# VH-VL binders against Cytochrome c-554 (cycF): the designs that were tried, part 9

Target 1, 133 residues: Cytochrome c-554 (cycF), of Cereibacter sphaeroides (q3j2p2)
Amino acid sequence: QDARQIERMIEGRHGLMTLMAHELGKLGGMAKEETPYDAEVAGKAASNLSALASVISPELFPKGSAVGEAEDSEALPAIWEKPDDFAQKISGMEEAAAKMQAAAGTDLASLQGAMRDLGAACGSCHETYRQKD

## First folded at step 19 (VH-VL)

Design o4 (from j1 with light chain E55Q)
Fold by ESMFold2, last read:
Formats: C-alpha cells, sequence, structure tokens
Structure o4 (fold): chain C 133 residues (1-133), chain A 124 residues (1-124), chain B 107 residues (1-107)
C-alpha cells in the first residue's frame, strides 16, 4: 500500500466515525432528555447509524495505517494482531445498531434501553483498537 | 497528564457529616462521567456512586442510597461526595475514578484512572 | 443486583506458576467484565476489560477469557511483581459490582 492510499483509508474511516457520532448525538440527546423525544428523528438517526455501521470494512484499516505509522491515525496495532477479534467487535457494533434501529422510533424508554448495549459495543471496540487520549 | 486527587477524609463522629472532594486535572473534566469506589480496611472494592459528565443523572449503591450525595462542579473540575448518616460500615478508603468514555454516550463503566484515595473512619 | 463470586479467595503460588482465578456472575453479563490488580496501599490497576481485552501497558502474561456468567483471569507465568489482590467487576448494569477479591501470595 502506498502513502496516498493509506491517507484515503484513514480519511474514510474518520469520516464514517464522525457521521456515526453525529447520529449517535441525536439519539444520545434524546436519551439524556436534553432534547425532546421525537420518534421520526430518532428512527431516521438509528436507520442512518445502522447503515453507516454496515459499511465498516477491513479495507479501511490497511496495514501501515496504525498510530505512529501514519499521520492522524489513532488505530492501534492490535487491529492487525487480532483480526478475528476486531471483526467480532465490528459485528457486535452492527448488531447493537440494528437493535437501536428496532427500538428508537418506538418510544423514549425503548431508545434509552438500546443505548446501553450500543454504548458498550462501541466502547468495547475502541478500548482495544483505538489509541487513548 | 491525568491526575485525580481526593481530599477531605478523616474521623467522623456520630451525628457529623463529611464531604469528600476529588480535584481533576490533565483532561476535560466536563466530558467525563465520574465515580466513587470505596474499600474497607482489609476488604474488597465496592462501587458507591456515579454522576454523569453534565451532572444530569446520579446512581448510588443500595448501601449508601439516601445518605450520600454525589455532585460535581465542572467550572472548578471538582467531584464531591457528601456523606451523611454515617455508619461503621462506611469506614473505608474512598477513591474517585474514571476512564475513557464510550463513544457517543459520554459514560464510563470501568476505570483506568484512580485517585490515591482518602480514608474515612467512623468513630463510634 | 448482580453478585460476582470470585474463586479462590486466596492462592499460594511460586514465581513461574500458572495462576487461574475465576469469577462467576449471578446472571448473564455477556462480556461486560473488567479485571483489576491491587497492591497494598495502592489504587487498583485495570488489567483487562470486555472480558478478554488487555489494557495498554499490561504484560502479555495476563489474559482473560469467558462470556455469559463464567470468567477466568490467567497469569501464565507468575512474576515477583504479580503478588497482589485481583478483582473482577461487572459493568452490565447498575449497580456496578466487584467480586470479593483473590489474594495471590508467595508460598
Amino acid sequence: as target 1 above (133 residues)
Amino acid sequence: QVQLVESGGGVVQPGRSLRLSCTASGFTFSRYTMHWVRQAPGKGLEWVAVIWYDGSKKYYAESVKGRFTISRDNSKNILFLQMDSLRLEDTAVYYCATGDYIWGTYRTYYFDYWGQGTLVTFSS
Amino acid sequence: DIQMTQSPSSVSASVGDRVTITCRASQGISSYLAWYQQKPGKAPKLLIYAASNLQTGVPSRFSGSGSGSDFTLTISSLQPEDFATYYCQQYYSFPLTFGGGTKVEHK
């Protein structure tokens, strides 16, 4: 892999994470009751989140794109040392997003219940595979 | 670097209260959910309480519910634990603790940052 | 409340031994489990999160396994600095709860 391709993949995965954080922010705001619950907004945010999670792929994490190897990377070398576990964590995030999609548009309690699993799934992956600040 | 420093521990007599402080530095305190965890001398760890990053929600262990109040001042980067109606079983070292928050939820549930602890002794 | 039961309460071991510590939850907690090491007079140190993920800076002789309700911490070859007390902690639901601890001490 050449340097330009690595830069594009890092940009791509950052963009995916940023868009996912955007949708999570809407759901999180409603879950914390900082914004009014709105079933239509919640349903669309969860649908978008599920779609974004489904496009996470190994090609966004090419060898040579770890922290310390590429500029602006936060990806830990463990991704390439434990590829099966990384894939399992991604699958877990997809499952949690699907659960949120099924719950978010129903009512606030359902949205709040699904946030726990979604938060745990995101944290589980990032704690092992993302450099801490 | 991240630093958590507890203070305010001491000997508490019946009928008295105690307020613990935890001063945070080296990170954006207002983005982190904070916890208190205690350990009686020679005993194990017990989670005590949590407060959300913005102070909007608080949860307590059943053993302290109604007697302890967790709070925070995000402008001063200080976490507090107000301890009322103390019992002998509240004698412990009290730690404040936090860790990286789960992306998008602003919550932490396990702890890679701990203070040094402050000892609270109930004298009855 | 989810009760966490650690076994054994203590173990006498020698440098070089393989040490295993178990933790059982009173209900399924998926993989929402952390392990801590604590030395006398010090705050706990996070070793493992999500049942099997090694915290940054923790030696590779430590490993975690399990899901559901049964979990194991393994030290593959005990070192002098590993004599300490170890705790599991579930974070599936509030209240967060710790196991009773396992003291690993020199034989």
Scores: ipSAE 0.000, ipTM 0.521, lowest interface PAE 14.5, mean pLDDT 85
Fold by ESMFold2, last read:
Structure o4 (fold): chain C 133 residues (1-133), chain A 124 residues (1-124), chain B 107 residues (1-107)
Amino acid sequence: as target 1 above (133 residues)
Amino acid sequence: QVQLVESGGGVVQPGRSLRLSCTASGFTFSRYTMHWVRQAPGKGLEWVAVIWYDGSKKYYAESVKGRFTISRDNSKNILFLQMDSLRLEDTAVYYCATGDYIWGTYRTYYFDYWGQGTLVTFSS
Amino acid sequence: DIQMTQSPSSVSASVGDRVTITCRASQGISSYLAWYQQKPGKAPKLLIYAASNLQTGVPSRFSGSGSGSDFTLTISSLQPEDFATYYCQQYYSFPLTFGGGTKVEHK
C-alpha cells in the first residue's frame, strides 16, 4: 500500500478510537454516579458505541501500518502475526458493545454490569495489539 | 522509553504546603490518565488521586480530599500534586503512576509505569 | 470503599518452594485485580492484570487466579529474585485500593 493510504487508515483508526472513548466517557460518568443516570443519554451513547465498534475492520490495519513501519502508528505487529486472535478480540468488543446497548437504557445497575465486560474487552485487545508508550 | 520523574519532596512542618511535580517523557502524556500513589515508611501502598487524560475529572482518597489538588499541564507533560494543610500521616514516598490507555479506562486502572518516588517528611 | 484483605502478612520460604498468596475483596470485583511486586527502595512492578494475565516480561512461574472476591497469586518455584513484598490492587471502582502486602522472605 502507498504511504498516503497507510496514513489515512492510521488517522481513521485513531479517530475511531477517540470517538469510542468519548461515548465510553458518558457511560462511565453515569456508572460511577458522577453524572445523573439518564436512560435516553445512556441508550444513545451505547448505540453510538456499538456502531463505532462495528466499523473496526481489517481495512483499518493494512500491512505496513505497524509501529515502527509508519508514522504515528501504535499498532503492534502481532495484529498481522495472529489475525484470528485479533479478529476474535474485535468480535468480543462488538459483542460487549451490543450487550451495553441492550443494558444501558434499562437502569443504572444494568449499565454498571455491562461496563465491566466492555472495559475488559477494550483492555484485552489493547494489551496484545497496541503499543502502550 | 517511558520515564516518570517526581520532584518537589522534602522536609516540611505540619500545616505547611508542598507541591510535587512529575515530569513525563517517552509517551503521549495527554492520552494517559495519571495517578499519585504513596507509601509511608515501612507501610503498604495507598492510592491518593487521579486525573483524567484531559484534566476533566479528578478523584481523591478520602484521607486527602479537600487538602490535596491534582492537576496537569499537557503542553509541558507535567503532573502536579498540590499538598496543603499537611499532616504527620502524610509522611510517605509519593509516586506518580499511569494506567491503561484512555480506551476503556473507567474500569481498568492498574499501573504499568511508576516513577521512582519523592519523599515527604516532617521536622519537629 | 472496597477493602482488600491480603494474607498471609509474611511467608518464610526457600528457593524452589511453591508460594501462594491470597487476596479477598469486600465485595465482588469480577476480575478487576492486579498484582505487584516491590523490592526495598524500588517502585512497584506490575506482575498480573485482570486477575490472571501476565504483564509483558514477567516470568511464567508467576500466575494469578480467581474472580469475584477471592484471588490468588502463585509462584510455582521461588527464585532468589522473588524475595520481595507483593500487593494486590482492585480497579473495579474508585477509590482504588491495595491489599496490605505479603512479604516473602528467606527461610
Scores: ipSAE 0.000, ipTM 0.520, lowest interface PAE 15.1, mean pLDDT 84
Fold by OpenDDE, look of step 20:
Structure o4 (fold): chain C 133 residues (1-133), chain A 124 residues (1-124), chain B 107 residues (1-107)
Amino acid sequence: as target 1 above (133 residues)
Amino acid sequence: QVQLVESGGGVVQPGRSLRLSCTASGFTFSRYTMHWVRQAPGKGLEWVAVIWYDGSKKYYAESVKGRFTISRDNSKNILFLQMDSLRLEDTAVYYCATGDYIWGTYRTYYFDYWGQGTLVTFSS
Amino acid sequence: DIQMTQSPSSVSASVGDRVTITCRASQGISSYLAWYQQKPGKAPKLLIYAASNLQTGVPSRFSGSGSGSDFTLTISSLQPEDFATYYCQQYYSFPLTFGGGTKVEHK
């Protein structure tokens, strides 16, 4: 892919992550009991999060979009060294997001449990494949 | 895959000390609270202690307060349980187990991964 | 401390039976309850969290219900591999506490 295409993919995945963070923020606020639990709000946020998560794929991580190869990239080279593991972690995150969608509107405890798994899934990927600050 | 392996159990005399270890692998150890749970022979499960991700918080069951100390070495992925002033009623298989993930103060204090356990017994 | 009263302590059942185990908390714990399965010589296995959420990989014949102080674990159709001891556990507050356990044994 050319430089423009790579940049578009980087912007795309950054946009997705930003939007995911927005929805996750709603869920997280409730999970941490910083905001009152609202089943309807939680359900909608979880639905949005799951939809966004489903868009994440290896296609958003083209070769040449690693840290040091492209501007504004936080993607570590390991992504392309371990494509199967990377794909598995994406799948794991998507599954966790789906479980959140099923749980968020039930009750606070369910939301919190789903958040535990979702956090672990997100963390697992970022710990391995995202540049550390 | 997540793996927890307890060690350090054995036969001990009352009043003595013993230190249990739990070696973790297959996950980011430092991002999980860790627990000890014990089970006396033929009896039920009893929560013993928890330690926070960075060791900043520790809670104990009343039955072991002042005698047991939970600690961890995140650089080595090891959880410890220092057991002092051991009593006969401390006879049990001791399990280490994973707790909640660092992202949350979500009150998710249940245990999704367990070690195989290590037995602590006493000589008369 | 929150006391968890589990009943029955044991139940004899056959393959295909519906098995119901009850757990009562001495006070309200919302839905902060987990269920575990333990087979002889093995560590417990998490079945359900948040009273009704099935842990990944757990067969759908297992289900949990309840909130507040009364909770139920149900095995809709008992399978040979389900003979084990089951425990409830509250995680509403410290100290964490378990029920006394229910042994599901072959009739």
Scores: ipSAE 0.839, ipTM 0.930, lowest interface PAE 0.5, mean pLDDT 95
Fold by ESMFold2, fold request of step 21:
Structure o4 (fold): chain C 133 residues (1-133), chain A 124 residues (1-124), chain B 107 residues (1-107)
Amino acid sequence: as target 1 above (133 residues)
Amino acid sequence: QVQLVESGGGVVQPGRSLRLSCTASGFTFSRYTMHWVRQAPGKGLEWVAVIWYDGSKKYYAESVKGRFTISRDNSKNILFLQMDSLRLEDTAVYYCATGDYIWGTYRTYYFDYWGQGTLVTFSS
Amino acid sequence: DIQMTQSPSSVSASVGDRVTITCRASQGISSYLAWYQQKPGKAPKLLIYAASNLQTGVPSRFSGSGSGSDFTLTISSLQPEDFATYYCQQYYSFPLTFGGGTKVEHK
């Protein structure tokens, strides 16, 4: 794929992750009781997060977009060496986001349970597939 | 695939000691708070002890406090239960259990994953 | 310590029946309650967390309700694989405590 297409995909996935972190920040603040729990805000943030998670796909990670191959990439080569495991981790993140969407607006205990599962899913993927600074 | 495997159970005499082990695989063990839960034959479930993911906090059920010690070796992915001064009342299947990832530094103390258990029983 | 009183101790039911199990806490625990299913010779399986949230892979015929001190597990249409013992567990505070169990068995 040409260098311009690769750069667009890297920029796109960075933007996707930034928006997900924004929604996670709202949910996390409530779950840790740093901000008051608000069922409507939690439900909306979870809905946005689920939509964002649903667009994560291998298409955002074209060959040639690994760290060291393209500028501004943090994606480890393992993504292309273990495509089945990477797909499984993406599916796990999407499942956790859907569980958050079902739970976040119910009450604080429900939000906290879904945050636990989402944290585990995010951590599992990043441990293998994102370069650590 | 998350897997928890207990070992070290067996037949013991009252007043003796046993050490139970729980070997973990398929997840980042050092990120999870771990528990022991036991079940006497034909009876209900009883929580026994908890150890934080980093070993910094431990709590015990009153029935075992002072006799049992929970510990972990995060370099080997092993959870332990040292059982001293054993009594007939300690007869049970012992499960290791987990689910509380460190990101849930709030109340999520319920168990998604359980081992298959190891039996501790007595003869004299 | 928070005592969990579960009722009934057993229920005889047929496939297709609606089964309701209750759990009462000795003090308010908000919604910090989980439900488990256990079959003979097996470890418990998590069904519900935070009183009402279905764990992944659990059939939708299971539901939980309640907050504060009174909680209910409902099986809307009992299936052959649902004959088992069910436990509630509070996780509001340590020590963590379980209800005494409810055995759901063939009529």
Scores: ipSAE 0.644, ipTM 0.858, lowest interface PAE 1.1, mean pLDDT 89
Fold by OpenDDE, look of step 19:
Structure o4 (fold): chain C 133 residues (1-133), chain A 124 residues (1-124), chain B 107 residues (1-107)
Amino acid sequence: as target 1 above (133 residues)
Amino acid sequence: QVQLVESGGGVVQPGRSLRLSCTASGFTFSRYTMHWVRQAPGKGLEWVAVIWYDGSKKYYAESVKGRFTISRDNSKNILFLQMDSLRLEDTAVYYCATGDYIWGTYRTYYFDYWGQGTLVTFSS
Amino acid sequence: DIQMTQSPSSVSASVGDRVTITCRASQGISSYLAWYQQKPGKAPKLLIYAASNLQTGVPSRFSGSGSGSDFTLTISSLQPEDFATYYCQQYYSFPLTFGGGTKVEHK
């Protein structure tokens, strides 16, 4: 892929993560009881999050888009060294998001439980494959 | 895969001390609260203690408060339970278990992963 | 402290039977209730959290219901591998507490 294509993918995955963070913020606020639990809002946010999570794929991480290779990249070379593990973590994220979608509109305790898995999924990927500050 | 392996159990005399260890692998240890849960032979489960992600908070069951100390070494992925002034009623299999994830104040104090347990018993 | 009263302490059942186990909390705990399965010589296994949410990998024949103070674990059709001891656990507040357990035995 050419430089422009790589830049587009970097922008794409950054945008995706930003949107996911937005939905997660709604769910997180309720889970932390900073905002009142609202089943409808939670359900919608979880639905959006699940849809966004499904967009995560290795296609968003082309070779040449690692830290040091492309501008604004936070992707560590490990992504391409362990493609199977990376794929599994993507699947894990999708599963956790689906679980949240099933739980968010039930009650606060369910939302919190699903958040536990969701956080673990996010952290699992970022801990291994995202550049630390 | 998540794995928790307890060690340090054995036969001890009343009033003595024992230190249990739980070695964790397969997950980011430092991002989870960790618990000890024990089970006397032929009896039910009893929560013993919890330690926060960074060790900043610890809670104990009343039955062990003042005698047991929970701690962790996140650099080595190890959970500890220092048991002092041991009593016969402390006889049990001691399990380490994962708690909630580091995200905030979620009330998710249930245990999704457990070790195989280590037995603490007393000599007559 | 919140006491969890689990009943029955034991139940004899056959494969295919519907098995129901109940837990009552001494006070309201919303839905902050988990269920575990434990087989002899093994560590407990999480089945249900938040009263009704099935843990990943747990068969759909297991279900949980209830909120507030009264909770139920149901096995819709008991399988050979389901003979075990089951525990409820509240995590509404510390100290965390378990029910006394229910042993599901072969009839």
Scores: ipSAE 0.817, ipTM 0.920, lowest interface PAE 0.5, mean pLDDT 95

Design o4 (from j1 with light chain E55Q)
Fold by OpenDDE, last read:
Structure o4 (fold): chain C 133 residues (1-133), chain A 124 residues (1-124), chain B 107 residues (1-107)
Amino acid sequence: as target 1 above (133 residues)
Amino acid sequence: QVQLVESGGGVVQPGRSLRLSCTASGFTFSRYTMHWVRQAPGKGLEWVAVIWYDGSKKYYAESVKGRFTISRDNSKNILFLQMDSLRLEDTAVYYCATGDYIWGTYRTYYFDYWGQGTLVTFSS
Amino acid sequence: DIQMTQSPSSVSASVGDRVTITCRASQGISSYLAWYQQKPGKAPKLLIYAASNLQTGVPSRFSGSGSGSDFTLTISSLQPEDFATYYCQQYYSFPLTFGGGTKVEHK
């Protein structure tokens, strides 16, 4: 891919993560009991999150889009060194999102439990493949 | 592939001390609350203690308060249980188990990963 | 402390049977209830969290229901590998407490 295509993918995955964070913010606020639990809002947020999570794929991470290779990238070279593990992390995220979708509209305890797994999935991927602060 | 491996169990005399360890791998240890749960031979499960992600909070079962101390070394991925003034009723397999992932305040105090356990028994 | 009363203490069943285990909390715990399976010589395994949510990898023949103070674990069709001891656990407040356990045995 050319430089412009790579930059588009970086922008795309950044936008995707931003949108995911937006939905997570809704769920997280309820999980932390900072916002009253609302089953309908939780269900919708979880549905959106699951849809967004399904868009995560290696296609968003083309070779040449690592930190130091492309501007604005936070992607570590390990992504391309361990493609199978990276794929597993993506699958784990999708599974956690699906679990949230199944649980969020049930009750607060269910949402909180699913949030635990979801956070772990996010953290697991970012810990290995995203540049540290 | 989360792994928890307990060690330090053995045969002790009443009134003595023992320190259990739980070595964690396959996950970011410092992002989880950790628990000890014990099980007397042929008996049920009993929660013993919990320690927060950074060690800032600890809670204990009444049966071990003042005698047991839970601690952790996040730099080494190890959970500890210092057991002082041991009693016969402390005879049990001691399990370490994972708790909450770091999110702040909400209740997820159940155990999704367990070690194989380490046995503490007493000599006559 | 919140006491968890689990019933029955043991149950004899055959493969294919529907098995029901109950736990009652001494006070309301909302849905903050987990179920575990334990086989001899092994550590417990998480089956259900938040009263009704299956843990990843747990067969769909397991289900949990209830809220408040009364909870139920159901095995819709008992399989050979399901003979074990089951425990409920509340995590509404500290100290965390378990039920007394239910041993599912061969009839």
Scores: ipSAE 0.858, ipTM 0.939, lowest interface PAE 0.4, mean pLDDT 95
Fold by ESMFold2, last read:
Structure o4 (fold): chain C 133 residues (1-133), chain A 124 residues (1-124), chain B 107 residues (1-107)
Amino acid sequence: as target 1 above (133 residues)
Amino acid sequence: QVQLVESGGGVVQPGRSLRLSCTASGFTFSRYTMHWVRQAPGKGLEWVAVIWYDGSKKYYAESVKGRFTISRDNSKNILFLQMDSLRLEDTAVYYCATGDYIWGTYRTYYFDYWGQGTLVTFSS
Amino acid sequence: DIQMTQSPSSVSASVGDRVTITCRASQGISSYLAWYQQKPGKAPKLLIYAASNLQTGVPSRFSGSGSGSDFTLTISSLQPEDFATYYCQQYYSFPLTFGGGTKVEHK
């Protein structure tokens, strides 16, 4: 159980989630009509999001990296209690990101549909596997 | 894993009341808008009603307004359709359906998930 | 209310045929249109949202096009499992409305 390895993985997954939130913020702003829809910006943000989602893997969640076990972790113990379900939720996020990549540059209606599905995939995983607050 | 199961259909007399239920599992029910859609035998699909994820807003098709009430119990993951003053033209298979995550954020009122339906018919 | 008119009411076709179904809205609905497939005794299955976007798991032989008021669903090469009834649905405004359906039948 190397403490330095756990610390590196927690830092890595925080950075990954921050970058995903950045891209999601651009897409969400357009979908809510808070910023003007721009097909090229939406397409690039979706491509970046898909690449980031593909990096999510179990190695970012080593045993001993749960909330209460490691500093700055928000990962719930359920990740290690239900590894098959966690893997399914990761796959679902990757699929939703790929759907976003296919749809985001088409028009606003397409972006909105993909945002709905991506929001559902993200929320589904976080409800079970991330500490709120 | 997503499952919607309707119940409460059957044979009823005109003018009577019936309550349909839709039990949901495999997703966070309280974050989804829910709809009822019906299909008369041999006919097409007709949207009936919608209820927001939190129950704050409801809309009805004109054909059922004033007679049907949509409601939900988020603590039990159940959607309801109370059907009062039933008429012969209400004969249909009734489906519950959903897909709208976090109602009102986007215009996405189409349905990824459907129940198997419950049949409502009448005897004279 | 927005009326949705589908054409044709039925199509007689063989495996391998290209099938085209049209849907017209009584007013402009931008791209807020979905397509469904329904087999006898079963619930509808979502095929396409926002006029042209395939739902996850739908084969690429299905495609949708159009915006405004005129929309098309195309099956590029009909397969045995594609014999079914197809519905369009607008979601631009309430009440949500469906087309009358198009039955695709084996010759």
Scores: ipSAE 0.593, ipTM 0.835, lowest interface PAE 1.4, mean pLDDT 89
Fold by OpenDDE, fold request of step 21:
Structure o4 (fold): chain C 133 residues (1-133), chain A 124 residues (1-124), chain B 107 residues (1-107)
Amino acid sequence: as target 1 above (133 residues)
Amino acid sequence: QVQLVESGGGVVQPGRSLRLSCTASGFTFSRYTMHWVRQAPGKGLEWVAVIWYDGSKKYYAESVKGRFTISRDNSKNILFLQMDSLRLEDTAVYYCATGDYIWGTYRTYYFDYWGQGTLVTFSS
Amino acid sequence: DIQMTQSPSSVSASVGDRVTITCRASQGISSYLAWYQQKPGKAPKLLIYAASNLQTGVPSRFSGSGSGSDFTLTISSLQPEDFATYYCQQYYSFPLTFGGGTKVEHK
């Protein structure tokens, strides 16, 4: 892919993460009891999050889009050095999001429980494959 | 591939001390609260202690307060349980278990992963 | 402290049976209740969290219900691998406490 195509993928995955963060913010606010629990809002947010998570794929991470290779990239070279592990992390995220979707609309305790796996999935990937601040 | 491996158990005399260790791998140890849970032979489960991600908070079961100390070394991925003034009623298999992931203070104090346990028994 | 009363202490059942285990908390704990399965010589395994949510990998024949102070674990159709001891655990507040356990045995 050329430089422009790579930048589009970077923008795409950044946008995806931003949208995921938006939905996560709703869920997190309720989980922390900063906002009242609302089953409908939680369910919708979880559904959105799950849908967004399903879009994550290695295709969003083309070769040449690593830190130091492309502008605004936060993707570490390890992504391309360990493609199988990276794929597993993606699968883990999708599973965690699905779990949240199943639990978020049940009650606060369920939402909070599902947040554990969700957080772990996010962290597991980012800790290994995203540039540290 | 989460793995928790307890060690340090054995036969001890009453009143003595023993230090249990739990070596963690396959996950970011420093981002999880960790627990000790014990089980006397042929008996049920008893929660013993919890330690927060950074060790900033600790809670203990009343039965071990003042005698047991939970700690962790995040640089080595090890959870510890210092057991002082041991009593016969402390006889048990001691399990380390994972708790909550670091998001804040969610009320999610249940245990996803467990070690195989280490047995603490007493000599007469 | 919150006491968890689990019943029955043991139950004899056959493969295919519906098995119901009850856990009662001494006070309201909302849905902050977990269920575990333990086989001899093994560590407990998380089955259900938040009273009714199946942990990943747990067969759908397991289900949890209840809120407040009364909770139920149900195995819709007991399988050979389900003979074990089951524990409830509240995590509404510290200290965390377990039920006394229910041993599901062969008839």
Scores: ipSAE 0.853, ipTM 0.937, lowest interface PAE 0.4, mean pLDDT 95
Fold by OpenDDE, fold request of step 21:
Structure o4 (fold): chain C 133 residues (1-133), chain A 124 residues (1-124), chain B 107 residues (1-107)
Amino acid sequence: as target 1 above (133 residues)
Amino acid sequence: QVQLVESGGGVVQPGRSLRLSCTASGFTFSRYTMHWVRQAPGKGLEWVAVIWYDGSKKYYAESVKGRFTISRDNSKNILFLQMDSLRLEDTAVYYCATGDYIWGTYRTYYFDYWGQGTLVTFSS
Amino acid sequence: DIQMTQSPSSVSASVGDRVTITCRASQGISSYLAWYQQKPGKAPKLLIYAASNLQTGVPSRFSGSGSGSDFTLTISSLQPEDFATYYCQQYYSFPLTFGGGTKVEHK
């Protein structure tokens, strides 16, 4: 891919993560009991999150889009060194998001439980594949 | 790939001390609260202790307070249970188990991964 | 402390049977209740969290219901591999406490 295509993918995945964070913020606020639990809002947020998570793909991480290779990239070279593991992390994220979708609209405890796994999935990927601050 | 392996169990005399270890792998150990849960032979499960992600918080069952100390070494992915002043009623298989992921702001104190346990028994 | 009263202590059943296990908390615990399965010589396995949510990989024949102080674990159609001891556990507050267990055994 050319430089512009790589930049688009970087922007794309950044945007995706931003949108995911937005939905996660709603769920997180309720999980932390900072905002009252609302099953409908939680359900919708979880649905959105699941849809967004499904967009995560190795295609968003083309070769040449690693930190140090492309501007604004936080993607570590390990992504391309361990493609199978990276794919597994993506699958794990999708699964966690699906669990949240199934649980969020049930009750607060369910949302909190699903948040636990969701956070773990996010952290697991970022810990290995995102540049540390 | 999550794996928890307990060790350190054995036969001890009452009043003695024993240190259990739980070696973790397959996950980011330092991001999880860790628990000890024990089970006396033929009996039910009893929660023993929990330690926070960074060791900043510890809680114990009343039955072991003042005698047991939970700790962890995140650099080595090891959970410990120092058991002092052991009593016959401490006879049990001791399991280590994973707890909450590193949010620590909501109640998720259930155990999704367990070791196979290590047995602590007593000699006369 | 919150006491968890589990019943029955044992149940004899056959493959295909519907099995129901109950757990009562000494006080309201909302939905902060987990269910575990334990087979002889093995560590417990998480089945359900937050009273009604199946853990990943758990067959759909398992279900949990209830809130407040009364909870139920149901196996809709008992399978050979389901003969085991089941425990409820509250995580509403510390100390964490388990029910006494229910042994599901062959009739």
Scores: ipSAE 0.851, ipTM 0.936, lowest interface PAE 0.4, mean pLDDT 95

